# Ledger of designs, part 6: VHH binders against Mitochondrial Rho GTPase 3 (MIRO3)

Target 1, 175 residues: Mitochondrial Rho GTPase 3 (MIRO3), of Arabidopsis thaliana (Mouse-ear cress) (q9ma88r425to599)
Amino acid sequence: RKVVQCFVFGPKNAGKSALLNQFIGRSYDDDSNNNNGSTDEHYAVNMVKEPGVISDTDKTLVLKEVRIKDDGFMLSKEALAACDVAIFIYDSSDEYSWNRAVDMLAEVATIAKDSGYVFPCLMVAAKTDLDPFPVAIQESTRVTQDIGIDAPIPISSKLGDVSNLFRKILTAAEN
Below, E stands for the ipSAE of ESMFold2; O stands for the ipSAE of OpenDDE; V2 stands for 0.75 times the mean of E and O plus 0.25 times the DockQ between their complexes.

## First folded at step 1 (VHH)

Design F1 (framework vhh_8fcz_2)
Fold by ESMFold2-Fast, scan of step 1:
Structure F1 (fold): chain B 175 residues (1-175), chain A 120 residues (1-120)
Amino acid sequence: as target 1 above (175 residues)
Amino acid sequence: QVQLVESGGGLVQPGGSLRLSCAASGFTFSSYAMNWVRQPPGKGLEWVSGISGSGGSTTYADSVEGRFTIIRDNDKKMVYLQMTSLKTEDTAVYYCAKDLWYSEGYFDYEGQGTQVTVSS
């Protein structure tokens, strides 16, 4: 049975925890508020059934939050070997959040290229129930087109539905 | 290089208790979440419980919630599963896993497992 591993990147307060909390399945949260100084993992696992397949092939989707410091990239090249799909989540109301997410995508793409890894990248616009930063829609659409990825996928922790995002992740992993 | 060694299984009557242990080596233990997975005789793998790298977050399968407790000791590089109110349906080989990448018989850093039999 096939496992799809989705790495979740994004700056602090972008909505990564809210996304994982909405995921059906097991979630693991690390002590980010304790004075431990550690960079831990937060992830959720779900199994997706394909009822039309003769072999009863199941797909398991794993969302793994990658914790990084605002000013640096701490993920090793070896860690990316397990990535099937990368998503980059940003706060759609915060231009700094968008710029940092784009920087993270560029860093991850560089590491992947240097290591010979190939996986699709998706941008995720969180907190879409808030007003976007000036020119956010124009800027995000232009940048994603320029780098050859799909337009950002909107979600909201308050009003949103993550089903479309999960479907897009699984579809991207198959291409 | 990564090694996981499970122990603590045995024969116990329904309603009894057991504590499973997993000794880890070959990786930075505190940086990874740990899981317990079980395989009943003649059936596929079933995820049981997980604990974050720091130990600050735990999660459980519905079938064991309130009966099992997962704990870890990062200084000793150990993860434990405290099982209480055991049922015959808990009979399985229990495995410790660094990461659960695969369901249904596949997981990274596979140990040999420890047999738990709940029988009257």
Scores: ipSAE 0.000, ipTM 0.151, lowest interface PAE 14.7, mean pLDDT 69

Design F2 (framework vhh_8emy_2)
Fold by ESMFold2-Fast, scan of step 1:
Structure F2 (fold): chain B 175 residues (1-175), chain A 120 residues (1-120)
Amino acid sequence: as target 1 above (175 residues)
Amino acid sequence: QVQLQESGGGLVQPGSSLRLSCAASGFTFSDYSMHWVRQAPGKGPEWVSSISSSGSYTNYATSVKGRFSISRDNPSKTLYLQMNSLRPEDSAVYYCARDFYGSGEYLDYRGQGTQVTVSS
């Protein structure tokens, strides 16, 4: 049984909590009476079954929201040892959100390289039901190519479609 | 290197008892709340029981309350589930799981499972 740990980065108001709620129907912060009183972390768990020759192979996908404080993320470099996939979520209608998500990806990639950790990174464009800002649209392909990652994956919490993101996270973890 | 190894399952008659064990390694067992989760063929996973890191607090699913008892031995790094008055609907693969926060929905890690079959 394999657990896939997906770390979720992004600036304030980028849609991190909404994404976690879409996967589990609620944030784990709502279960405060059973969670040792921790208010600094959010986790979302989804169990995925894969057909096998003998029996279905269960995989557990864990989405861990990385908290932001004073524009920095609240995460030790040692914690990144558990990361199988990192996603960087931004508000597709907000140019500042895009710039902050790109900066966070660069910071995490630097820490991973310095620590000898290897994991795929994915950009996630949230709030695609809002009008995108032209600069983010026009530069997203160039920036992701320059960084060496796939083009941003669109999602919308209001439209309820995250199936493509779920599939891409699992595929990235298996490559 | 977190490892959980379940044992104690088997084929039993309705009304029988079984005691499941889970041997933990690769982490400080006494720092974590632990859970038992089960899954029957064709059904989703069902949380069964939880125990705090100290063993002082326990919780049970309504379907097993009064019949099952969870316990732990921190020095031996072992989790137990005592199952009494077993029913056919208790048939499932039983997994022990390490917890992040003391919630039965968290699956930080779970073992390979042990099969329990209750039938005549």
Scores: ipSAE 0.000, ipTM 0.085, lowest interface PAE 19.8, mean pLDDT 71

Design F3 (framework vhh_7mjh_2)
Fold by ESMFold2-Fast, scan of step 1:
Order: sequence, then structure tokens, then C-alpha cells
Structure F3 (fold): chain B 175 residues (1-175), chain A 122 residues (1-122)
Amino acid sequence: as target 1 above (175 residues)
Amino acid sequence: EVQLVESGGGLVQPGGSLRLSCAASGFTFSSYYMSWVRQAPGKGLEWIGRIYSGGSTSYNPSLKSLVTISRDNSKNTLYLQMNSLRAEDTATYYCATLYEWGSSYRDAFDIWGQGTTVTVSS
């Protein structure tokens, strides 16, 4: 399919704005990019080339930030109808960021299952240029195995290491 | 307008079981994840577990084998089943919406009940 809609979830300061800005080629700024995620709807669009069996195929990847309300209201089931892949981004140095992202994944997965929607869910470990929180590897391995999803995908917008994430999103959308 | 009301507390013998209820009103209960939290006399708040809209649950590892959380969205009611009760389970039990969770209590809860007291004694 030519257009892949990736919904981006994650708690405040997880790196959502930095990821979206990096995806469209904007300058990284660790203060402004992370803080900007609370005020407006964010979109990022880019074209990604991927190899096919016979020839290379061009695909358009759309990253759309999704806001979870502070009052605890969940997303409407209708809002998930356009989702091809959901990613849940967390600050790899912050245990609360990890726990909040896992909560968001569980909520979204439950709504999708109850509504009959099927799309892959991926955890994204952001800010891997920072030291991980204590027991991060043990905790993330346990939780992702319990939920039945792949291990978190590491990225660092500050170091410019985000390209593997985009390839994994496209691969997940194909399966 | 928005309310959570706990019920079902009381005196229980050690080794006994008890089921607590939490009745929600004034908001769309089915759209919220819900938590149970307890506070023993003179102690801080201890998170018990949470349940998501569709019924999936997450528990405090130290309590996982002793409790079960469930919900009935058609009745706007949350439940906590407790088994093998011990004297150390004596506490006021609250239902609440938890914005964040971690290995320790972090922040205030968005919506609180008034609490229901459970006393475990012979």
C-alpha cells in the first residue's frame, strides 16, 4: 500500500516532537522539540523507499501524533480506524515515561481488539544517548513478552539515529 | 457531579475473602481506566492494580496472587476481589483514576472515592 498511517503515542517529554521534526528533516533541539508536543496536533510526512521482490517500491509514511486527554478519557474507537501502525514512544532514562507508555499501549490495544481493528503496536525507546533507568532491560523484556509484542526499538534524535525505526514501521505495516 | 463510591468493607477473619465495589457516576465510566489503592493506618498510599476499559489488568507484583480486579461497564461498577486476607491488609481502600503508575506512588489521583475500611482481625 502506498500510504502508511503511523499513529504516535507517548507521555509528555518522551520525544514525540523531536521524532516528528527529525522525520521531516528539521533541526534537533532537545529543549524546544520535546516541550512543543502539548499544544497542537502534529503531522509529519515523508517518502520512504523500500526494496520489493521485483523492484523498489516508493511508500509515503505519515506520522500522526495522538493526544491522550489529561482527564483520563480514552480515544474514541472511530479515531483508530485509519491506523496502520501504532508506536508508543518513551524516554528510555525515565521509569515513569516507560510505565505511562505501556499504559497507553494497553489501552489502545484493548480498544482496537474490542472494535475489531487490527494493526501492529511497537514500543520505541527514545533518548538512548542517556543512561537507562534502573532495571530497564529486565522490565522492558518482561512486559513486552507478557503483552506479546517485539522488544522496544531504540532511537536517539539527538544522535540522528532514527532510520531503523522507519524501516521497522513499514515492515510491520506489511505483515 | 463526578463521584466514585466504594462499598463492601468491614470486619473479616484472617484467611477470609472479601469483595469491594466502586460505583461511578457523573462521567463516562467505560472510557476510563480505573485503579484500586489502599492506605493502612499511619502509612502511605499503596497501589493495588488497574483495569483498562476492555478488562485487561495490571497488578502490584507483591499483591498479584491475592487480588483480582474486574469491571462491569454496563453497571458503571468496578470490583476488587481479595483472598487469603492477613492482618497487614487492614486499610482504607479507594477506587480512583490513575494518570501514571510506577514502582511507588507518584502523583495524586484524578478522581477519588471516599474509601471503604477493611479490618482483618481474629
Scores: ipSAE 0.000, ipTM 0.156, lowest interface PAE 14.1, mean pLDDT 71

Design F4 (framework vhh_rezetamig_d1)
Fold by ESMFold2-Fast, scan of step 1:
Structure F4 (fold): chain B 175 residues (1-175), chain A 122 residues (1-122)
Amino acid sequence: as target 1 above (175 residues)
Amino acid sequence: QLQLQESGPGLVKPSETLSLTCTVSGGSISSGGYYWGWIRQPPGKGLEWIGHIYYSGSTYYNPSLENRVTISVDTSKNQFSLKLSSVTAADTAVYYCARDYWTSGYSEFDPRGQGTLVTVSS
């Protein structure tokens, strides 16, 4: 069994909690034990069956939500040491949510670079059951190409389609 | 298995309107998270995005083409269509219909149809 640690970032109301609740497995809120108030953590654990192997194998995917204070985010460089994949989730109908998620990605990438950590980063477009903002489609591809990451991965908690996200997280962790 | 198929005339005269239809099978147009669009490839050139539509009816067009382009959707027939007015020889291309995730920025276009060659000539 391989364990993949995926850190989940995103602005308030982007859909982080909905994603974690939809991700089948154990879900729990670690906020009650956080004395710093700088970040709160949610965890979700799911086992996925990986296709295309000689024998069927299961992997454990751990999603750890990083919650951010309203006035910024305080993430220690040591906290990124366990990260195998970082995802940045935004509300696809809200341009402000997109801009904030991109800012978070830039901040995390800077901390990782300064600390010597290397892990893939993925953008995740949530609430795709809503109409997107007009600039999102052109701008999202340009920005992700400029940063050197894959195009955003769409999900919708209302439509229940997250299988593509799981596959891309696992693939990114292997590269 | 989702399949898309273009249909329409292979020859259009200059100044006329090009009309193409895309028929979708193996999946429904009435879904979120996707757009349904048109791209083209002129002989010896790269792919050019024309425009797309959401099942809600919201349309987005290439600014260079927007005054000539209309895309419409018919969810009851599981079809969407392109009208390109005032065509010239520069509009000669293989035209593809495609589905893509709204976040892909016109880069994947998978699934797409086989393509249909449209020649603009008198």
Scores: ipSAE 0.000, ipTM 0.219, lowest interface PAE 12.1, mean pLDDT 71

Design F5 (framework vhh_7qbe_3)
Fold by ESMFold2-Fast, scan of step 1:
Structure F5 (fold): chain B 175 residues (1-175), chain A 121 residues (1-121)
Amino acid sequence: as target 1 above (175 residues)
Amino acid sequence: QLQLVESGGGLVQAGGSLRLSCTASGFTYTMGWFRQGPGKEREFVASISRSGDSTYYADSVKGRFTISRDNAKNTLYLQMNSLKSEDTAVYYCAAYEGLWSYNEPSDYDYWGKGTRVTVSS
């Protein structure tokens, strides 16, 4: 069985906990004081199979929430060695959330390069059921193209449509 | 290809303030300020991310200097407050074509010619 380790990055309140709960089939909960102050790693594990593909190959997708503090970011070089795919989640209605997620991607990409690690990076636009921030479409398209990564993948924790994200994570891990 | 032009240097009294600017000929991701004082090696001052939301400072300037940028103008700034004689140096603007760099001079691909700051006692 192939195990895909997906590291989940994003600023506070971007939707990381909602995505993890949705991934393992739990209901979304708006009241989560512990998530805002937690220093523990959060893991969610599920087995994902590509829709419509006839295959006996089982894939295990592991989502690992990475702790990032506003005043500093230090991720172990050894920890990044286990990363197969990194996703950077942001609140699509919040310009600060977008800026912070891009900055996190830049920091992680720099650490990976310095350490000789190679893994795909994906931007994830959460809370797409809310109004986007001003210039969101132009900025997200320009920045992702300039950086050389794919356009952000939209999801909504309240609408429950995240199957496309999981498919893209698995595809990125294979390519 | 990319050109960086610093401005705003000059003579200032200790305890005073000065604002440096650096205009780039095109859009940049990571930018930083470095300086070289009399009889010293070139040293890191501050760096800033593409968005301007992530910044890093040398311990010697923390709390006194503020790095910022205006991406619409392709311009980097360094606001220098509470200047000391030890801040006397030629200040260089630098840009890295990669996504992020903190404080390593060898990471930066493009450099300006520098602007001189002299702090008198």
Scores: ipSAE 0.012, ipTM 0.296, lowest interface PAE 8.3, mean pLDDT 73

Design F6 (framework vhh_8fcz_2)
Fold by ESMFold2-Fast, scan of step 1:
Structure F6 (fold): chain B 175 residues (1-175), chain A 120 residues (1-120)
Amino acid sequence: as target 1 above (175 residues)
Amino acid sequence: QVQLVESGGGLVQPGGSLRLSCAASGFTFSEYAMNWVRQPPGKGLEWVSGISGSGYSTTYADSVEGRFTIIRDNDKKMVYLQMTSLKTEDTAVYYCAKSIYDSWGTEDYEGQGTQVTVSS
């Protein structure tokens, strides 16, 4: 498979736009949240080479930001059929952001189970340059173990290394 | 400033053919790979095809391989997508995008796209 479709879920201000900008190599300061009133869908696409692999095995990652409204996400059951990897991003300094991301993951997992869809889910801890909320590490580890997924993947809010996230996405898509 | 302008879309019946065009400006066209991506109604963005700066190599998504052909004319600064054996599933807004160092973003296609509707 040459194309991996990733759906990015998360509450408002979790860092979804920053993640998409990092994926395409744009500066963190060029965040496109200026059009918050727009109904247009937000996407990022990137061709990623696996280290040590020749170009004919390169994969195209497509990141689609799933729109949210009033703490819920706006996505049809039919649209979820196209998901190869679901990403749930939260602000690591905000307990409310964490709780909303977990709720979204539970809802998406329920829809997938009911519809017979199978895809991996990844939690992403954004803004790790900020102080974490109390009990964050212990709580996040417990919850991800209970759900049966990997521990949250940390990323900085600044433009930097997203290679670890790319590697995790490619690994999850293979399994 | 990179500018990409798509055209050539329209209504076509299943099994039909259509040719999309993309006019590029604001960069040294022959030095960059070009891509076509599409967004079906109510669905996510899907990469369709790519062509190297020289035109020597091309690649296609599995869903369109054998049916679509990507072509470029570096003298005219144009990239084209020749579509044949069109299916209702090919209905989408089509965008062209510039690759930079094995990557491209949504910001690299600055046009409105061109609508392709495949319907009986």
Scores: ipSAE 0.000, ipTM 0.185, lowest interface PAE 12.7, mean pLDDT 70

Design F7 (framework vhh_8emy_2; at its last look DockQ between E and O 0.01; V2 from the best seeds 0.00; counts 0 for: pae E 8.2 > 2, framework grips, placed apart)
Fold by ESMFold2, look of step 2:
Order: C-alpha cells, then sequence, then structure tokens
Structure F7 (fold): chain B 175 residues (1-175), chain A 120 residues (1-120)
C-alpha cells in the first residue's frame, strides 16, 4: 500500500534515464559510474509526498527502468509480476520513437493479459520542449482512445512537470 | 562530493539483531530522503527501506516490515537501520543511498557497503 512499483518502458534515447535522474534529484551531468548498455534492471527509489498530506504516510515510489535493445527485446511474464503501473516513454519529436513505444505497450499488454496481471498503463510524451513530429497530436489521441488509455502525459526538462507525473503514477496505482 | 560510509555489519545467528550506520558528508544531509538497499551474492539489488528528510515518514519492503526500523539523526548526518529477528535470507551487503539508481549487478553508490551474514 505504501510502496508502488512503476515499470518504465520506452525505446533507446527516449529519456528514461533522464526521468529517473530527475526523480532522485540528480543532474544528468552529475551522474557518475553509469553502467550503460546492460540489459539488467535499473531502479530509482524515492519518497513522494501527496499535496496537502500532513503525516508520515508518504508513499515510496520505485521506478524500474526496463532496458531493451533496439531489436525490441522484452522482459518475461515472470518479471512483470511486481508491476503496479507501467509507463511508456517516447520522444515526442521522433515518430519512430512513438511507433516503437506503441509496439512495446501492445506487447506488454498482451503478456499481462495472458498472465492475469492487472495494472494501468500510461503513455508519456518526453522532450515536449522540442518540435513534435508531424501529426503527433492527432495520432497519439487516436491511438490512446482506441486502446482505452488516457492521452499521453507531457514532460519536459522542468522539474515541476516531472513531479506532476509522479503524482499521476501514484493516482493510477490506486485505481 | 557525496560520501557515504556504511558500518555495523557482522556475522550473527538467526533471530539476532544488528544496527547499521551510514555516515554522510559532502551534501546537505537534512535536505534528502535516505534509503537502504541490499545485495545478496548472485542477485540484483533490493530496496529495503526509505526515510523522509525530516525522519517523520518511513517505508519498508514487505520482506523486512515489522523487523527492521530506519531512523536518522540530522545533526550528526547519520542514517541507521535497526535489524531485528534476522533471518538467513537477510544476508547481503547493505548500502545507504540518497535516492540512487540500482543498476542490475552493478551499483552507482558512493560507499563500500557493510556485510551482514546470518548463519543457518
Amino acid sequence: as target 1 above (175 residues)
Amino acid sequence: QVQLQESGGGLVQPGSSLRLSCAASGFTFSSYAMHWVRQAPGKGPEWVSSISYSGDSTNYATSVKGRFSISRDNPSKTLYLQMNSLRPEDSAVYYCATGEYLYGSSFDYRGQGTQVTVSS
């Protein structure tokens, strides 16, 4: 109840590591000993305070970055057992990034359904301070409506935008 | 630069208690939530517990809830983990963190960790 595990999917260079760095309050430039290129799991953990709550019942959010190669290599059904919420990050300026994120969502949703796992899925549009690819808004609205999820949540380099995403993740986990 | 030094581990029997300490320097300790993470041989890192910057909020992994207690002393820049009713599956190297990445079999930590071994 007090701990939410959020799996973070998305194609290479969509912004997964930058999101996790902002979650823990570290500058991307200040990160050291980063072990890139591994297929191993990467976690970021922090406590998130609900606005207006004056108690020691803050929730711990665990963001698990799921790293995959450009080949579309996906995790097994056993690995999904711990997932409370899945998010799919794409580069909003890159149509290939969007297409790949949709493919990942479809694959994860199929594995979850076949395995009996139930968790919400959220799309996250990263790098919104860049120009979006053509037809991005129309395509993302149509696809998310067709699969029955909310429209993509935009994020940028602003810390406030990232904090709002974490609250939305926690809210989704409750429903 | 951020420096974290863990201590207080050892070899103990099942059911024993240990208290781990983490001495922090190189950052404003009282402004950050702190965490304990452990790694057993041949396994990936496992989050154990978190404590808010003031110490008023604490959370625990289900595997340790009710047995472990996290605390902090901001004036001395020290984080603690009181570990009670220790079990063999608690054997691991324990690390403290300020909200860190946990990379598979490799860590992005600034301390050496402290070994806890619970005999069968």
Scores: ipSAE 0.024, ipTM 0.446, lowest interface PAE 8.2, mean pLDDT 74
Fold by OpenDDE, look of step 2:
Structure F7 (fold): chain B 175 residues (1-175), chain A 120 residues (1-120)
Amino acid sequence: as target 1 above (175 residues)
Amino acid sequence: QVQLQESGGGLVQPGSSLRLSCAASGFTFSSYAMHWVRQAPGKGPEWVSSISYSGDSTNYATSVKGRFSISRDNPSKTLYLQMNSLRPEDSAVYYCATGEYLYGSSFDYRGQGTQVTVSS
């Protein structure tokens, strides 16, 4: 399989749209301004190249932003069936963003479990160009250990630092 | 129309307690998470606490954890914030809110706020 579908979850202003834009080589854009109330799915498609790997083995990564209406989380079981890997992005400078992302992870995990779906989940700490919220490292370490996932991957779309996130996403999907 | 009305604020001494209330109307209260945010003079809005629609899950900012307690009564459509061991740095206008929170910004809906002043 050469196509991997990654569902991108996160609260408002977590940097979802900015990440998608960066993935396809667009200019930095804050997702806080992209909430136009549209129900249209926002996605980005690109190939992820691996250094030293033959080009014909490159995989296509689809990042699909999951939009949340209001403060409710509604994800259809059918839609989740297409998920190969889920990332939960949060603003590392905002404690609310972190908490909301963790809640989203819990909800998605529950839905997946109930539906019989199994896919890896990754936390993404965005906006690392800003000061982290108090006890950010302690909380992120504690929570990720408790739920059995890897520590959050730090990125800064503003600085163009994605810390090999896309490769990590593909690797997670392959394991 | 969504309406949120905060009450219970006031001037208190450090170490004292206050209980804030928020009366909600104009939406299905029991279907939505509720939040408390505060804004001090010269500072941006700060998230304080959140509670799930059912009340079975709560979250707190590190600055208030262990001192504040959020709760809700869905039948009466009321949100509460019990504030114990108040500190001067807790002084702010407190708002109840619903919807998504943007860092440094307001929620989709919030009330007019209630002033809390902690001073000796």
Scores: ipSAE 0.263, ipTM 0.677, lowest interface PAE 2.1, mean pLDDT 86
Fold by ESMFold2-Fast, scan of step 1:
Order: C-alpha cells, then sequence, then structure tokens
Structure F7 (fold): chain B 175 residues (1-175), chain A 120 residues (1-120)
C-alpha cells in the first residue's frame, strides 16, 4: 500500500518527540525546552523510497503522536479508524516505561478488536545508547512472543539509528 | 530557515473548484518531497497529499482521491493543489509542508496556511 498512517504511543520521556523530530530532519536537541510546545501532539509526514526501488513505489509515511492522559483514557474508537500501524515506544533503560507501553498496547488492541479494526502493533525500544539492560531485552522479547507480536525494535535517536524502524513499519503495513 | 507561504483559499459552494499554491524558499526545493496537510476547527491535522522531489510519484488520502491533484514546478519553487468537486467536509486550513514539518510548531516548521471554506 502506498500510504501508511502510523500511530505513535508511549509513556512520557520514552523518546516519542525525539523520534518524530528525527523523522522530519530536526536535531535530537531541538525540543529540549518545555516552553517550545513539548506537550503538543506531534504530526509528521515524509515520503519514503525503498532503497533500490524505482520512484513509482514511493510511499507516504505519517507519524501521529497520541497523548494518553494519567487517568488511563486513551482514544474513542473513531480515532483509530485511520490507523494502519501502531507503535509503542518505551525507554529501554526503564522498567516502568516498558510496563506502561505494554499496558497501552493491551488497551489499543482491545479497542481495535471491539471496533472491528485490524492493524499490526509493534514495540519500539528507544534510548538503546543510554544504560542498556540486556536481561530486560531478553525478557521483553519473551513477553512480546507471549502476546503474539514481533520482538521489540531497537532505536537510538541520539545516534541517528532509526531507519530500520521506518522500514519495519512499512513492511508491517504491507502484511 | 525553511519558509512556506500558502495562498488560494476562499469561500466556495459545494461542487466548486479551488487551486492552492505554496511558495517555498530557504531550502533546495527540488531536492525534497512536499505535502499538503489540513486541519479543521477542533480537529487534529489530516494528511491530504504528497509529491516526490521530481514530481514522478504522488499519493492521496482516500477522502480526496479522484478529486484533488497535487503538482509542483521546481524552477519556480511552487507546490500546487488542484481541488475539484469540493465538499463541506473539505473545509479546513490547508498547510504546505516538507520533510521539516512539525504539527503545533511555528511558521518555520510549516506555512501559515490558507483557509478553505465550503458552504452554501
Amino acid sequence: as target 1 above (175 residues)
Amino acid sequence: QVQLQESGGGLVQPGSSLRLSCAASGFTFSSYAMHWVRQAPGKGPEWVSSISYSGDSTNYATSVKGRFSISRDNPSKTLYLQMNSLRPEDSAVYYCATGEYLYGSSFDYRGQGTQVTVSS
């Protein structure tokens, strides 16, 4: 499919803003100031070309950040109608971040099932350059297998290592 | 650095046509994909259409496919959106965007927008 709408979920400080800023070509540190709208939902669009493929296969990828409030309210079912792929970003150095992202995935999957929507869900392990926990990675892989989703995809916005994630999002939307 | 200036919006009746323009400066226009994104009052942004740097590839949101046509003129650094068979639900502020677009940001991340109102 030539258009992919990817909804981005994850707890505060998981790296959502850094990922979206990198996707649109901004530096990692551009949004470090809270006075510069760090509380706003981000919306980013880019056109992606698969390496070695001719231009008529160019795809549009939309990343829509979804803010989830402290009271656990997520989204109306109508809001998920446009979702082609959902990603759940967590800080790979923080167990609380992982647990919160898993909870968000369960909620989104439940709403989608109840509404008759079908889209792939992917876990994204952010900040792999910062205090990595190999044991936690092994455990997260097992948990995702138990839930029936793919192993977490590692990224580091600080090191510029996010291209593999975008390829996996496009691949997931194809299947 | 990136400057985008939209124009061409207005008040029209259902079934009418409008052509939006976006004048770009501050970057190498011919090297970047360009996009149209719209936002209706009280709603979040909605991607409308994209065009590759060369103009060879175009994509459209399902809601506008067959009615809207995106094009670009690289020598004049201008992006266009031809809107036909306009519907009330097309009413929104239309923004021109490049790979450096960020929702909720200042003018530098997207254009100021052009208002399209479709009503009888």
Scores: ipSAE 0.424, ipTM 0.769, lowest interface PAE 2.7, mean pLDDT 75
ESMFold2 (binder alone), look of step 2: mean pLDDT 83; pTM 0.839

Design F8 (framework vhh_7mjh_2)
Fold by ESMFold2-Fast, scan of step 1:
Structure F8 (fold): chain B 175 residues (1-175), chain A 120 residues (1-120)
Amino acid sequence: as target 1 above (175 residues)
Amino acid sequence: EVQLVESGGGLVQPGGSLRLSCAASGFTFSTYDMSWVRQAPGKGLEWIGRIYSGGYTSYNPSLKSLVTISRDNSKNTLYLQMNSLRAEDTATYYCARVSEYFGWDSMDVWGQGTTVTVSS
């Protein structure tokens, strides 16, 4: 497909804004013409190319930040029909951030399954330049295996290391 | 009718263990996330933890070392295992069904509760 819509979930201060800025250096506020007034969305758009491939099949990747209200999402069930890949970003140094991101993933995955929507879910470990919380590796390995998803994808916006994430998103969307 | 019924409460000595059960009826139990909540006498509700339909669990960090939540979808039953109980754990324990809406604390069906008293 020509356009891949990636919904970006995560608790406050997990690094969502930093990721969107890193991706394109700019963001766009959804003007809500197609959304109801209670959906507060921001998104970043760019073209992503497979390195070394001579092709006109370049993909447009859209990172759509899902706003949170209190401890829940401001996103309708019907809006998930547009999701091609969901990522759940957390602060790798903060156990609360990890727990909340996993809660968000399980909730979204359950709603998608119940609604008949099929899209991959990926965990994203942000701020990997900081020390991880105690037992983070054991916890993340166990939980991702239990849920049936890939191990968390590490990124650091401070170190500029985010390229692996975008490739993983596009690969997930094709499967 | 949609119903949740807790059982297994009672008197426990400090340092002891208890397993509470919650029997669900009137809905497809396996498709819902379930939660445990407690209320000490004269205090507000305190969230204990949540188990997702897929089996993942999330806990109140203050209680994580004390409790384990599990479920048996074949029996339509939710469990709360509690270890190393202290006097502060004396409370009425409720199971609750989590709604399909966004938000981890959206609980739409509650049981009547089962009382746990920790005392020597």
Scores: ipSAE 0.000, ipTM 0.104, lowest interface PAE 18.7, mean pLDDT 72

